# Designs tried in a protein design chat: miniprotein binders against q9h3h3. Part 88

Target 1, 235 residues: q9h3h3
Amino acid sequence: EDGFTAEHLAAEAMAADMDPWLVFDARTTPATELDAWLAKYPPSQVTRYGDPGSPNSEPVGWIAVYGQGYSPNSGDVQGLQAAWEALQTSGRPITPGTLRQLAITHHVLSGKWLMHLAPGFKLDHAWAGIARAVVEGQLQVAKVSPRAKEGGRQVICVYTDDFTDRLGVLEADSAIRAAGIKCLLTYKPDVYTYLGIYRANRWHLCPTLYESRFQLGGSARGSRVLDRANNVELT
Key: E = the ipSAE of ESMFold2; O = the ipSAE of OpenDDE; V2 = 0.75 times the mean of E and O plus 0.25 times the DockQ between their complexes.

## First folded at step 9 (miniprotein)

Design d47
Fold by ESMFold2-Fast, scan of step 9:
Structure d47 (fold): chain B 235 residues (1-235), chain A 103 residues (1-103)
Amino acid sequence: as target 1 above (235 residues)
Amino acid sequence: GSRELRKEVRELILKAWLLVFKAVELAEKGDYEEAIEVLEQAAELFRDAAELAERAGDPEMAIRALEMAAWVLEYIARLLEKQGKPEQARKAKEEAEEIKRKE
């Protein structure tokens, strides 16, 4: 927790989405160019607004890596929002199951593992590991925020296609750990973001579905994953 | 300079998004009238950002900001429909379509 509200972090992410992205697209760019691209655009040095002395001269919203098999699908977000509004006026119960069903019906299934790191070597090293995993095919797509202010944390987002596919979500966690990441990870479906459901909401819905902690010691998996909604260890 | 103007554009956009999320919270509580007022402010900020982006030599951001203003107006129209105000909802939709045509 960095002192910003969930609403403020969501607003920053939406504003960032509107600016140009620095993208390494493995669908069109040879994998051999990745190391040079990572050296040119370390996230601790890329500034949000193109500050003097940064590698970017123009504003950058996100730094992203697209895998060879990446096929973007945001689903029918407009239909989802309309159905959500209709559900609220219907008087029907609003539960995780009901929201999950709306997401399935409208194909708004993507979600992401999130990690927050201070600007510096550890952030750049973590991002490089994630980017290589994406280009090598262990992960599908990832992005990292640029540096917006001195002392502020930056976020790495690692996406999966379907938050209802628990096995896929856990496989992504394993790939993140295999890339050398040891910090806390949290998993959020994009459906909650599109519907404006934050940490505190009137329906008591938890937008964070999973939490992953690095297993200290000889665990072959490398992490412990908790189902936050049901408070159940998935091991 | 132009860099300072581009930063000001992004500050307006961030303020607009903060108002959008405030309006979402108000709509969750059933406070549709207040949500609409806040969304009208958000639409104005996106329009102001578009105008400033044009002046800053950033037509791509101007287009994206206008797209968001249109999106906010469509959201306003849906909330007006929930309040039983179809004529006002129709006008908001027409305003959104007018913005989209100018893109």
Scores: ipSAE 0.653, ipTM 0.884, lowest interface PAE 1.0, mean pLDDT 88

Design d48
Fold by ESMFold2-Fast, scan of step 9:
Structure d48 (fold): chain B 235 residues (1-235), chain A 103 residues (1-103)
Amino acid sequence: as target 1 above (235 residues)
Amino acid sequence: GSRELRKEVRELILKAWLLVFKAVELAEKGDYEEAIEVLEQAAELFRDAAELAERAGDPEFAIRALEMAAWVLEYIARLLEKQGKPEQARKAKEEAEEIKRKE
């Protein structure tokens, strides 16, 4: 519904990464300041280019909250890309398992739960819930896109350190649901983004590894999680 | 004004990244010649964005745009190596190193 292709969304994300971020860093800022920060910088009002009348005077790429225990890990993306190119020419099978091993070898393990919401109260409320969960220690780190001039839906990304750690991925989903989020969630490992697996690809790999659907009163977790790589229900 | 220039810079960056992802798709299909042509356009847009960012008073962003141009040139070099063109790959790597050296 966003109207953007997966390619365009990936390009927007890369462009946004190059601009300054508005960060609430719980490692250095008291948790008591979070509510004021959220009121000052609601994502529906923060503009990508610093429009007059918005909370920001200069461009903002992302609005982010770092948890107390957050420790950045980018892995060896260049080594990953080189190994991927070698794999393609080797004739070896290209499967989720092969990509998983490539990611492990090069320490490119981060991934994220994604949700897309229209600008407005629902987005701001969802972000506030996620931000509080990060500061309280139920989640590690999250970011949300600012409003663009040609606005469509905005994205909230909730990161986990290791997409191969199924329990950690599921715990993040539970924390998102506990924060009151009821929309569809998809989980993307960053390795898929770096290797171009974010649209129809010739290896027929699903661009998301996990999918979470809200389930009212049915499961103890509040959601049904599907492992799309193995075609198995996890809850 | 400055806001208009900053927006124009980001529009060039967005176009450059769209070309990078198009090139990745072409490379995945084995269309190395076309992928390289598209990546050369992307590198040019990153350099154009860097020049415009300098004029807009964003020297730090200009450096980031140049870093992306260098990264694209390194990608071009790898694709040239896959085509068995080591001399052209060496030249692309030299261009990338020259950009990095000026940072």
Scores: ipSAE 0.492, ipTM 0.835, lowest interface PAE 1.6, mean pLDDT 85

Design d49 (at its last look DockQ between E and O 0.84; V2 from the best seeds 0.71)
Fold by ESMFold2, look of step 10:
Structure d49 (fold): chain B 235 residues (1-235), chain A 103 residues (1-103)
Amino acid sequence: as target 1 above (235 residues)
Amino acid sequence: GSRELRKEVRELILKAWLLVFKAVELAEKGDYEEAIEVLEQAAELFRDAAELAERAGDPELAIKALEMAAWVLEYIARLLEKQGKPEQARKAKEEAEEIKRKE
């Protein structure tokens, strides 16, 4: 990293989580209002800190859309963190299977497909497609980072309920592709985020569980999905 | 003014998170004493951010910053347990509970 380490990016995301979010909540807002909301708050123009000339005058951490069926449940995160700390001192080997079992035991099962896009029309168009898929019920919840620095990429996160439910994760990939998204997608279980596991971790665990690459002739609406643990194609 | 305080709050929060991630790296290497020192700084920055957020008219951010300070103290307690210092760990947990009651 060129002075911007994985730790720095993670810290920025954690700080953003603490600021206000711009939310379209389909549980309380009619779907007919979505297009006007998207036009008001394009992610390429919403600024992290409320810069002059942006549509927001105050800081925004994330722009998000909640679907009709969205029911937040992060699970027993504090118990997960405590059990992780105890495991580190137990002398037992730490493997991807160990981490998976901790997530199951503590019900920290959510995960997310991630895509990185430069600010501009392509980002705004991709976000609009994802937001519509959420409101229409093909996806449950998504968020996108605001614009923080010129020339930097922004991230769209599309959440799934259970990273151990491979078919559900692949269905979310398919819904993303159906919205016209052709860029690289990576899937990260939230358990890695809550345990602070990055590239620099001493166990050399890979927090990316799946990669999805758009390819004509792929199985999941043109996707080829790679299981990173075994380096094998799932589709 | 109020706008200057709001900017300072976000700067403190970012710095606090950077210290947390530095401490996580130190703890992964087994450098628990140094990790705890760094975490104590992070907890202080979260408390400073909460105080400034209150004065800047942002009580919701102040509450979140105090929640993070409490979480950091609980992490300190877990590291103290690893060092075989259960009495110091109990004191850190008690401080975390005190912060949570003020929310």
Scores: ipSAE 0.602, ipTM 0.857, lowest interface PAE 1.0, mean pLDDT 86
Fold by OpenDDE base, look of step 10:
Structure d49 (fold): chain B 235 residues (1-235), chain A 103 residues (1-103)
Amino acid sequence: as target 1 above (235 residues)
Amino acid sequence: GSRELRKEVRELILKAWLLVFKAVELAEKGDYEEAIEVLEQAAELFRDAAELAERAGDPELAIKALEMAAWVLEYIARLLEKQGKPEQARKAKEEAEEIKRKE
């Protein structure tokens, strides 16, 4: 993906964050209602702008599912950005370790597994599997982008509370695989997004920490996870 | 109708974000003057989006658009400080605070 494409997708995501979300909140809604909600709002049919004939009449930024253990915590994003600007001005070397330390200091620790799927049955089925895993407590929170353009891919994001907790990141990968997801997964910390670290950044920082590939007949996890920063296989 | 207005609001917001990301890239390269010009355009688009959102009957989106305009102005202020233009930076901060008080 060309740097321009990444910036365009990021801009679309930021614009989507400003619109209302369709949310299933397992903290307030019985789990027995999930199937009806999934049937009402299949991601392949929910349209970004509330097109005629779509399940939504109004614009939707994201479709999301919150687990019972979900607590929104964004940390000190403003403090993080100020510290980042000061660091850039200092001329000190910036490494993945530097970003990790900034994230820890400002409690901006969230990250997400990402998967891109074409609209249709496979996407809706994948989303249903993820939503069930969230409601069952195997995952904390997930979101999926609505249908924006004809032929455009939709993204499912599965969050973890701490990108520095390797075990937690790996457990989320296992839960995604257990839900029947076989596509490529990439893991990105939110701190990189908040700091504007995209492809082709001047510090040569990779915005993807982990990559998960499905493996048939492999370990109980059903995937191979690569640490992209260190170029080491973790499984 | 209301639907067309809602679409136009979202087109403005998307354009504003595209400009923000362009400006971030420019600022990373040290092209602060051009970055500021691009951010000024982004702030204006967020303001236009807010006004149009109010007309469309979406006050919540209008508030969010104004919040983004204020954020962009604060970013402009930081870049102006890096350029050694503290008076202009102060004016940008004051404008951002004026927007926040109207929310």
Scores: ipSAE 0.733, ipTM 0.928, lowest interface PAE 0.5, mean pLDDT 89
Fold by ESMFold2-Fast, scan of step 9:
Structure d49 (fold): chain B 235 residues (1-235), chain A 103 residues (1-103)
Amino acid sequence: as target 1 above (235 residues)
Amino acid sequence: GSRELRKEVRELILKAWLLVFKAVELAEKGDYEEAIEVLEQAAELFRDAAELAERAGDPELAIKALEMAAWVLEYIARLLEKQGKPEQARKAKEEAEEIKRKE
């Protein structure tokens, strides 16, 4: 009802997935066209439901940039969901390790760094930086939500191929920071999303694996990354 | 007008997804009967969204909404199996298959 709880954000994301996406695909479009595309579709101005006064007259679910090497692989989501039901009835302990094993078995390995920003110049500037990093090859793929009429924050999602590859997840964080991003970032595996785990649950699983905070002038890395599951600082 | 219908379709879809996540929470707690009831409401909303999307001239969204209704019915079937109700589960699967066939 507040539009900002975890369950409402998850429902909004699922609904958005069902609508058309505005995509800059670096696999088929020259990188030289990116700046014009970003100017045409700033996320603070693209409306969720379409508006004659906005860049889009029709509904838009997501605005996305695909890198030159991007190869979509969501894995076997149906097999994952069936195995999850079997696991619950098996009596086996449900832990982060057991869920990780399930994700590996069904190749549902993608995950994402998330940032939430208010509509405006800072959002558009952050998105432009991320989009350039994707097109230049420092990141693989990213998307940003359009503006809802009710206002509120928009989300930028920066994907990695394999949430079990810690080095790869941390390299994505570094690339995001190098693009000029200074806000809080959280990292979530897509396996939790496909199983509907987005809040406190009966198994005490935390769908957020990592948290990244910008560190002004005090770190060689430029950010402090916390491993949420083990409560250990990695940087 | 058509623009108001487009917004209404999206509102129905959002409501359906909120019910799906409520049902997931209920199922986590072992409240299968309540979860199934909530999922039946979600399936109805996805079907209503599909009908309204057709009227709004959006057949692609209508197909996706029907696909989600079928997915919800398959989830209902799995929860019915957990309750030891295989005949009701089979009927839910048949209903999902009928929706998929009409696509």
Scores: ipSAE 0.685, ipTM 0.901, lowest interface PAE 0.8, mean pLDDT 88
ESMFold2 (binder alone), look of step 10: mean pLDDT 87; pTM 0.861

Design d50
Fold by ESMFold2-Fast, scan of step 9:
Formats: C-alpha cells, sequence, structure tokens
Structure d50 (fold): chain B 235 residues (1-235), chain A 103 residues (1-103)
C-alpha cells in the first residue's frame, strides 16, 4: 500500500515537471513587472489542468520565479540511481549518512525548504513575499504548486544550491523569515526526491533533513532550526 | 558482445560500490587505515569498469565510472589527511585530477 502511494506521488511529480510552467524570470524580465505578474497568477487561483474560469485554460505544472543569478545544476542523477541500486543490493542499512555520500559523489546537491499551505489569501501572500525575495536577490529560485481539482494543500519550494552547506541552508531560512513567513518549514534534499524518500518509506527514514519553526529571538525574526537527521539544534 | 560487456561493467560498478559502503562504515568508526585499503580496491574496480565501458561502446557509463574513481581518490586523500599523511594525500588528489582531465 505504501509502495502504491509512493508510485502515485512519483507519477504526479513527473507529470508536473513535464507540463508547462508559468515563470517570472528575473534574468530577462524587469523587476518592476513582478507585482503585476503576481496579481495575474495567484497560486490559489491557477488550476493544475486548466479551467476557463481561472487564470489558465491550459495545464500548469508549476508557478516559478527565477532570480537574476539563477543557474540550474541537477548533478548526475543517472549515476545516483545506479549507486542506489548497488546500496539496496548490498544488504547494508539505508542511513542519512550513506545517502549524503551518494549525493556528494554524484553532485546532486540542491535542496529546498518546503511550506504547505491551504489555498487562499495566506498562500498567495506567502508566495508574493517569497517571489519578491527571489527577485531582490535574497533567494535564488522558488516554485509553488497550482491548485488541485479537489483542493488540498499547495506547496511552496524555496531552493538552495547545496544542502551540505549548512550556512547556506540557514541563510535561506533567515531570508524566508525576513519575507514575513511564520509557518512551519521543512528542508528536503533533492537526492531524497530522486530516490523516492517520502513519508512512510520502507527504510523508516525521516523524509526531511531540517525543520524550522518561527520563534522570537535576536531581532524578533529568529527561528528554531532542528537538524532532524542528527537530532541537533542549530539555532 | 556489447550486451555481455555492459553486464560485466554493471557488475564491476556494483562490486565497487559495495566496497565504498564498507569503507564509509569503517571511516565512521575511525578505522581510517582499513577504510583506505578498501577504497583503493574500489577505485581500481571503477577504473576497470570505465575501460570496459569504453570497449562496450557506452561513453556515458565510462564517464560515470571515471568520475566515481576520482571521487574515491579524493575521499582517500581526506582520510590520509586525517592520518597525518599529507604527501600521500596530495598524490591521491593529483591522481583524481588527472582522471578528470582525461574525460
Amino acid sequence: as target 1 above (235 residues)
Amino acid sequence: GSRELRKEVRELILKAWLLVFKAVELAEKGDYEEAIEVLEQAAELFRDAAELAERAGDPELAIYALEMAAWVLEYIARLLEKQGKPEQARKAKEEAEEIKRKE
């Protein structure tokens, strides 16, 4: 049953990645156009498969904002998958440390802070704040899911280029908090996504590396960040 | 034939990775000397896999195997540094860079 759910989630993710994206690309578009673009495409109203009554009549997989300096690097995903097969056939325990080494070896280093919000004003407001931080250069790239046919929570993903760079991960958290975000954040390395590490996985691994909760501290913009893999508080 | 060679390449890569996982466990325990010996075997297997992949007409697999050999040599260099053997570490790192240049 768990495997069946994981297969469905993987299929949905693949379909979303392959369908068209609505992109505000700060590398080619003036920052002054962002507010109009956000008003035209609020994520609570953009539908996954299109609807004449929504901003889009055609399917949309993701709504994304690219920063001026954004340069994607996905690493060697094929090599990662071959090594993953070897790890599984080895009979060795699947651990966060071993997965970290697989990711480093194959240069699959990107990761993302995730926030899940119900469709509505709070989602749209949070996305606008994140999008402005990306265009202003405090974050590199972000995307948000469109609204599913039956509703349900939508996800905002804020990417960092190297999940092993703890300072960079924490700097992204600080920038998200400075943008006014106060909800729970979790950080997931893309290696976990490529290897199918979701909730209720067969290896009982925590599907995220970090968790950030809003707390008052210092400048009253602080957060408490927990390293879930090593059970260590970072802030 | 090429199909049989590709199967042999994958078998070598799997064997090399099993050694890498063993070495990671040894290094986590602080058994650096044994970890390095195991990693040296893994690097040789990745290099053998790369040569065989080239003969099988699979350049992507050959590049993958060479990158893995280079990574293993870099890992060896880090463990040698932890053992206080900087000259051996430098040689391992130079060998990794040489492999990367041949791609």
Scores: ipSAE 0.000, ipTM 0.212, lowest interface PAE 12.7, mean pLDDT 82

Design d51
Fold by ESMFold2-Fast, scan of step 9:
Structure d51 (fold): chain B 235 residues (1-235), chain A 103 residues (1-103)
Amino acid sequence: as target 1 above (235 residues)
Amino acid sequence: GSRELRKEVRELILKAWLLVFKAVELAEKGDYEEAIEVLEQAAELFRDAAELAERAGDPELAIMALEMAAWVLEYIARLLEKQGKPEQARKAKEEAEEIKRKE
């Protein structure tokens, strides 16, 4: 059941990547324009396929905010996929370490914190907080899915440039919490998506490296982060 | 109208990607024959999506869908090579090149 959901979410993301994005680009647009842009394009109202009655008349794959320092680099995905297939036929052991090395060799290093929220005020409020953190420089880039189906959840993705940089991943979590986000977060490297590792597999590779849970009380960090691979708390 | 066609195109693309991820899972399990069958369906859906995208006035999406169909056929060729079927793999590669030529 859960595996089917993960497969469907991955397929939706690939399809969405092929459509136009609504982008607030802080590299070229003054930060003072963000609030008006957020009011114009709340993710709970932007439709996936377009509708004259919504903020968009044309299809939208993603709603995104680029920070001032954002420098996109997806790496060599084709080389990564070819090397992965060669690795499988080589008879060499397939471990998190060997996959990590393939990702480094081909510069496919990006990853993301994911949160899933129902359409409505809470989604729009969470997205606004994330978008402001990006424009203010606490996060580098984020995107949120438009509304595609009745009752379906939408996803906010907050990217880091290097999933092997644990400190950077944890700093992004802290910034998300500082923006007022209290829901469960999971962190996934993009390399797993490109290789089709989005659920349980024969090599026991976990596509989710970290979980972050909101922590109530006196914690200065505001969250508890778990290393999923080793089942060890980091914070 | 064109809006209904645009939605239909995206539904075909979504179905094609679902089949691609299903095929990856099957290939991981060593079920190459079934993976190839599923990928052949995915390639057909990407080609159908490209045709509908052109009719909907979306040539950029049509080109991307054809590129995905070619990519799927190249994946089929690699799985055929793993099965020791080089002639069938060659034909799949030729079909991918034919699609790229018609872009």
Scores: ipSAE 0.537, ipTM 0.842, lowest interface PAE 1.7, mean pLDDT 87

Design d52
Fold by ESMFold2-Fast, scan of step 9:
Structure d52 (fold): chain B 235 residues (1-235), chain A 103 residues (1-103)
Amino acid sequence: as target 1 above (235 residues)
Amino acid sequence: GSRELRKEVRELILKAWLLVFKAVELAEKGDYEEAIEVLEQAAELFRDAAELAERAGDPELAIRALKMAAWVLEYIARLLEKQGKPEQARKAKEEAEEIKRKE
């Protein structure tokens, strides 16, 4: 059961959401303080449960950077879940299109580019690049997981406001690449998480809408973006 | 001591969330009875986590864990309504409201 692994990752994320976050909030903190904050809290050294030897003595769920214009909007998740239950009992086909319509109707539109990196210099460097892009206004908001397991990978999440806005999603990819990121990126709408749609699901839906690969000497954006649902290269 | 309790609280919360996602899968298959049973276990784990969080000196996490227990009870109520058991659903909602009042 491959869905079990995705469920474990989702459960870890939900548990992490319940713990305190280390936040650099550009809405209230001068941009000049960012470099000192990044040096104090490198994600490869911040521990999930706290450790006197790490930058944090207390548990940390996420390390986040909020852009100056950041305004959180989760939409109507309860209405979404009720409509999802009605859709399942209606006999209507469950497709990416019907899920997209549910998300639009209930304003559950956010999505994110994900990158998974091992703890170390490369993770910390990638996060610093993303954090600077957020504070400078090229990206809206991002977070990175703390170090929880020996040798386990950490995740950087870069959010966009509307997963149905393909241009906006591609602009975020471009900004991530401009920040110096060269690893594999995958894009997932938050609606899939709320509805329990993971890699192995009963509807055979792919929760990853886009995949971005760094292309050495490639496109103007520095990447090749694939629309996973239609298996079409966009860049 | 206290650090070990903090880790145990997080382990209980993680187990509770794993059961919540298992229940979502069961409910999507129409297995409401099994989903409710799994959610009852999840609610108990969130309550246990809240109690241990208090003992670990983390009252904010205790409140968040209780809020999750209430959320799970509301989910149980919705599944009970789908089974045509409105009196049991109201009872679950009342338990959720009692927890929320103590937030």
Scores: ipSAE 0.561, ipTM 0.869, lowest interface PAE 1.4, mean pLDDT 86

Design d53
Fold by ESMFold2-Fast, scan of step 9:
Structure d53 (fold): chain B 235 residues (1-235), chain A 103 residues (1-103)
Amino acid sequence: as target 1 above (235 residues)
Amino acid sequence: GSRELRKEVRELILKAWLLVFKAVELAEKGDYEEAIEVLEQAAELFRDAAELAERAGDPELAIRALEIAAWVLEYIARLLEKQGKPEQARKAKEEAEEIKRKE
């Protein structure tokens, strides 16, 4: 990944977080209303800055679906950042293990499967499948970016509560595949984003922990998941 | 028009975040002085974005932009402490607290 590209993607995500979100919240909205909501707000048509000709006249940062059991827990991000700065000044080795321990200590455990798709029917169809899986309880929460520029790809993020829970991360991958998704997926812990580790860095930390590729073959589960950090196949 | 102003606000915010991530890279390399200069530019852009957001009729975004400016000033203060400039660090923290008190 080019540092330039990673920096721009991270900046765009931070800017989007500052704008209003369009949310289908299954904790307060009946599941029967999901299909109408998806038809009203297809991500290929929702514009980043608003347009009278689009579903939204006002700016939208993200389009999200919250599952019935979703409980927001961002952890202690401020404490994490302070501890990270202390670690850097201590001169102690910085490794994936020390970052993992800081994340655990400060309860900053969320992570996400990412997929990038061009605007159009395939993106909208993929998002609808993910949204239904969230409302039906197979996934916890997901969001998708609005259309920011002509020809640019959009991103779907599917979150898990704990990036250190390998089984949970793999279960989310299975649910994404069961929803009909066949593109490349990459998994990134949010702790790396909060600490500014979104690309190659001097500590040789890989912000992408897992990679999932769709594969149908014999008795295979339908995907191959690779542990990118340790270069070990998990499935 | 209002739509053009709203887009300009988002472009300033994007530019400010690009500077923040550039400063993070500089700080990672130990280039604290240069990182501070870049973060000062980022804080100014977030404050400019807040002012423009108010003029565009988006006070909620203006508040969020000021909150981020305060966070950037706190980051500047920490890097100033690493440079052995505690008095300048205190001034940056005071500016951040002033922004926080207003919201």
Scores: ipSAE 0.567, ipTM 0.873, lowest interface PAE 1.2, mean pLDDT 86

Design d54
Fold by ESMFold2-Fast, scan of step 9:
Structure d54 (fold): chain B 235 residues (1-235), chain A 103 residues (1-103)
Amino acid sequence: as target 1 above (235 residues)
Amino acid sequence: GSRELRKEVRELILKAWLLVFKAVELAEKGDYEEAIEVLEQAAELFRDAAELAERAGDPELAIRALEYAAWVLEYIARLLEKQGKPEQARKAKEEAEEIKRKE
């Protein structure tokens, strides 16, 4: 249960959240400085625990870019957790609809598009595109994991304010695609994170709300977005 | 040296989170007593990590580790309430508040 379990991945993410973040904050830093910052801290070279041969000598949990309008709001996480515990003891089915209802009640609405890429040029190029979109105002905030182990994938997270706002989620997907991203994207509400997104999988609950695939051809180019909860194509 | 201590701090923090997620699974099964025991171990590991982080010259990480120790104690209190042990729950909450105020 310890090895490559979902719980182990969740524990690693929580530990990373507790370490320092390398942040480009567009609220206080001129956009003209972004290219130099990206060159200094390419995610394929920034190490999780620090190394003399990397850009960082000290541990780094995340590399992040905050947009000019970024205003963090986690909602009422304590109330959400209490309601979640009541739901579990009630024997009531745990479904995407039930979790959505709890999230709305407690204003825990943020969510994120996720992409997983191997360390290297493609990761650094993808991150640079996302970072520029954030600083230019097409996206609100994003972060990318540092390099932990040789051969391990890194994750880019692109946040939206409200996972129940389908148009907003789709607009973020469009902005990610406009930034040149062509890999698979999955969307996760932060409510799943606070309640244990990996934990919810024990009930055969899909850990992602949306899936986006880049598609070129047919009658038009663009991304195909699937609502995984309802098994419906949105685009 | 501080480098070795900083690695040990991260190992303690990872172990603490692994225990937290194990306790969550136990609590979801209704095994509150075992969940509380595991969470008490997690809180101890977060406190040990905080002490070690201070010795390693990382007071910010020490504060964050103590904040999570308090959070774990609050979770323990909620599970104790589920077991009908309100006085033990109050004690756990008070311990969490003491950590938040002093540390």
Scores: ipSAE 0.512, ipTM 0.854, lowest interface PAE 1.4, mean pLDDT 85

Design d55
Fold by ESMFold2-Fast, scan of step 9:
Structure d55 (fold): chain B 235 residues (1-235), chain A 103 residues (1-103)
Amino acid sequence: as target 1 above (235 residues)
Amino acid sequence: GSRELRKEVRELILKAWLLVFKAVELAEKGDYEEAIEVLEQAAELFRDAAELAERAGDPELAIRALEMAAMVLEYIARLLEKQGKPEQARKAKEEAEEIKRKE
């Protein structure tokens, strides 16, 4: 696992996207069925490639919960990629601002808060809290990776519609904290994944846009959020 | 058996995606010719994965793998245009459209 690079993690995520997902869709399924579904498919026990002794005999890419108001919009990814290649050729500076403008032009606005947890009861408890927040309307949509056969940490992704909407991004962070999550969170706009900004790069862009650290006590919102691209504390 | 074939399909898909991300890195450095060669290998792996997925009884994965092959061919076309090779770019686009049409 020490051989895994940012490229390997990105490739694994793309491969997982192509496999079947286990989905609780609150748009078509009563909220009362969520607890039974969570008990049937705890992420620490669902296996990536399927095992007879696990909840799934066949491969599973992701375990996901869709909120009642969830309306997916991936934008124009092909147009974004073409414009990115034109920008690289143009000689114009490549900055967080120019990437933001490309994303806006092509409506590729979604992003996600990421958290990495070891398989076990803490992962299952965190996922259950996030899933309930989604079904209750405090979050829009979330997914969690299944367990790889070799072990290793699993990821929970909590999506927001628009990474340029700082208030919306911060509100999602607050909802995650209210669900009892205390680990480090990082926020990544999907545009960065489509353009290959998932590691150190020649443009010196930070591969994540925001970072959230849990903070105890006071009248504070429960976390400190840093805008890593501009090196500005938002809370 | 079918389970062993399904594992082999996933290994081909992972290999293909690793090559896609390697090609993105090469294109980032301006190494368009090498990026195109790597992407051609990725497209072939996605096509091989689609064929094997069909044999494994997984037609949905076969369709998704072909969609990825078409995506890779479209990326190849854009890089060929950056190299001033519009005829080769047009052929890559036509190959991608042929794949999408057969879905």
Scores: ipSAE 0.661, ipTM 0.893, lowest interface PAE 0.9, mean pLDDT 86

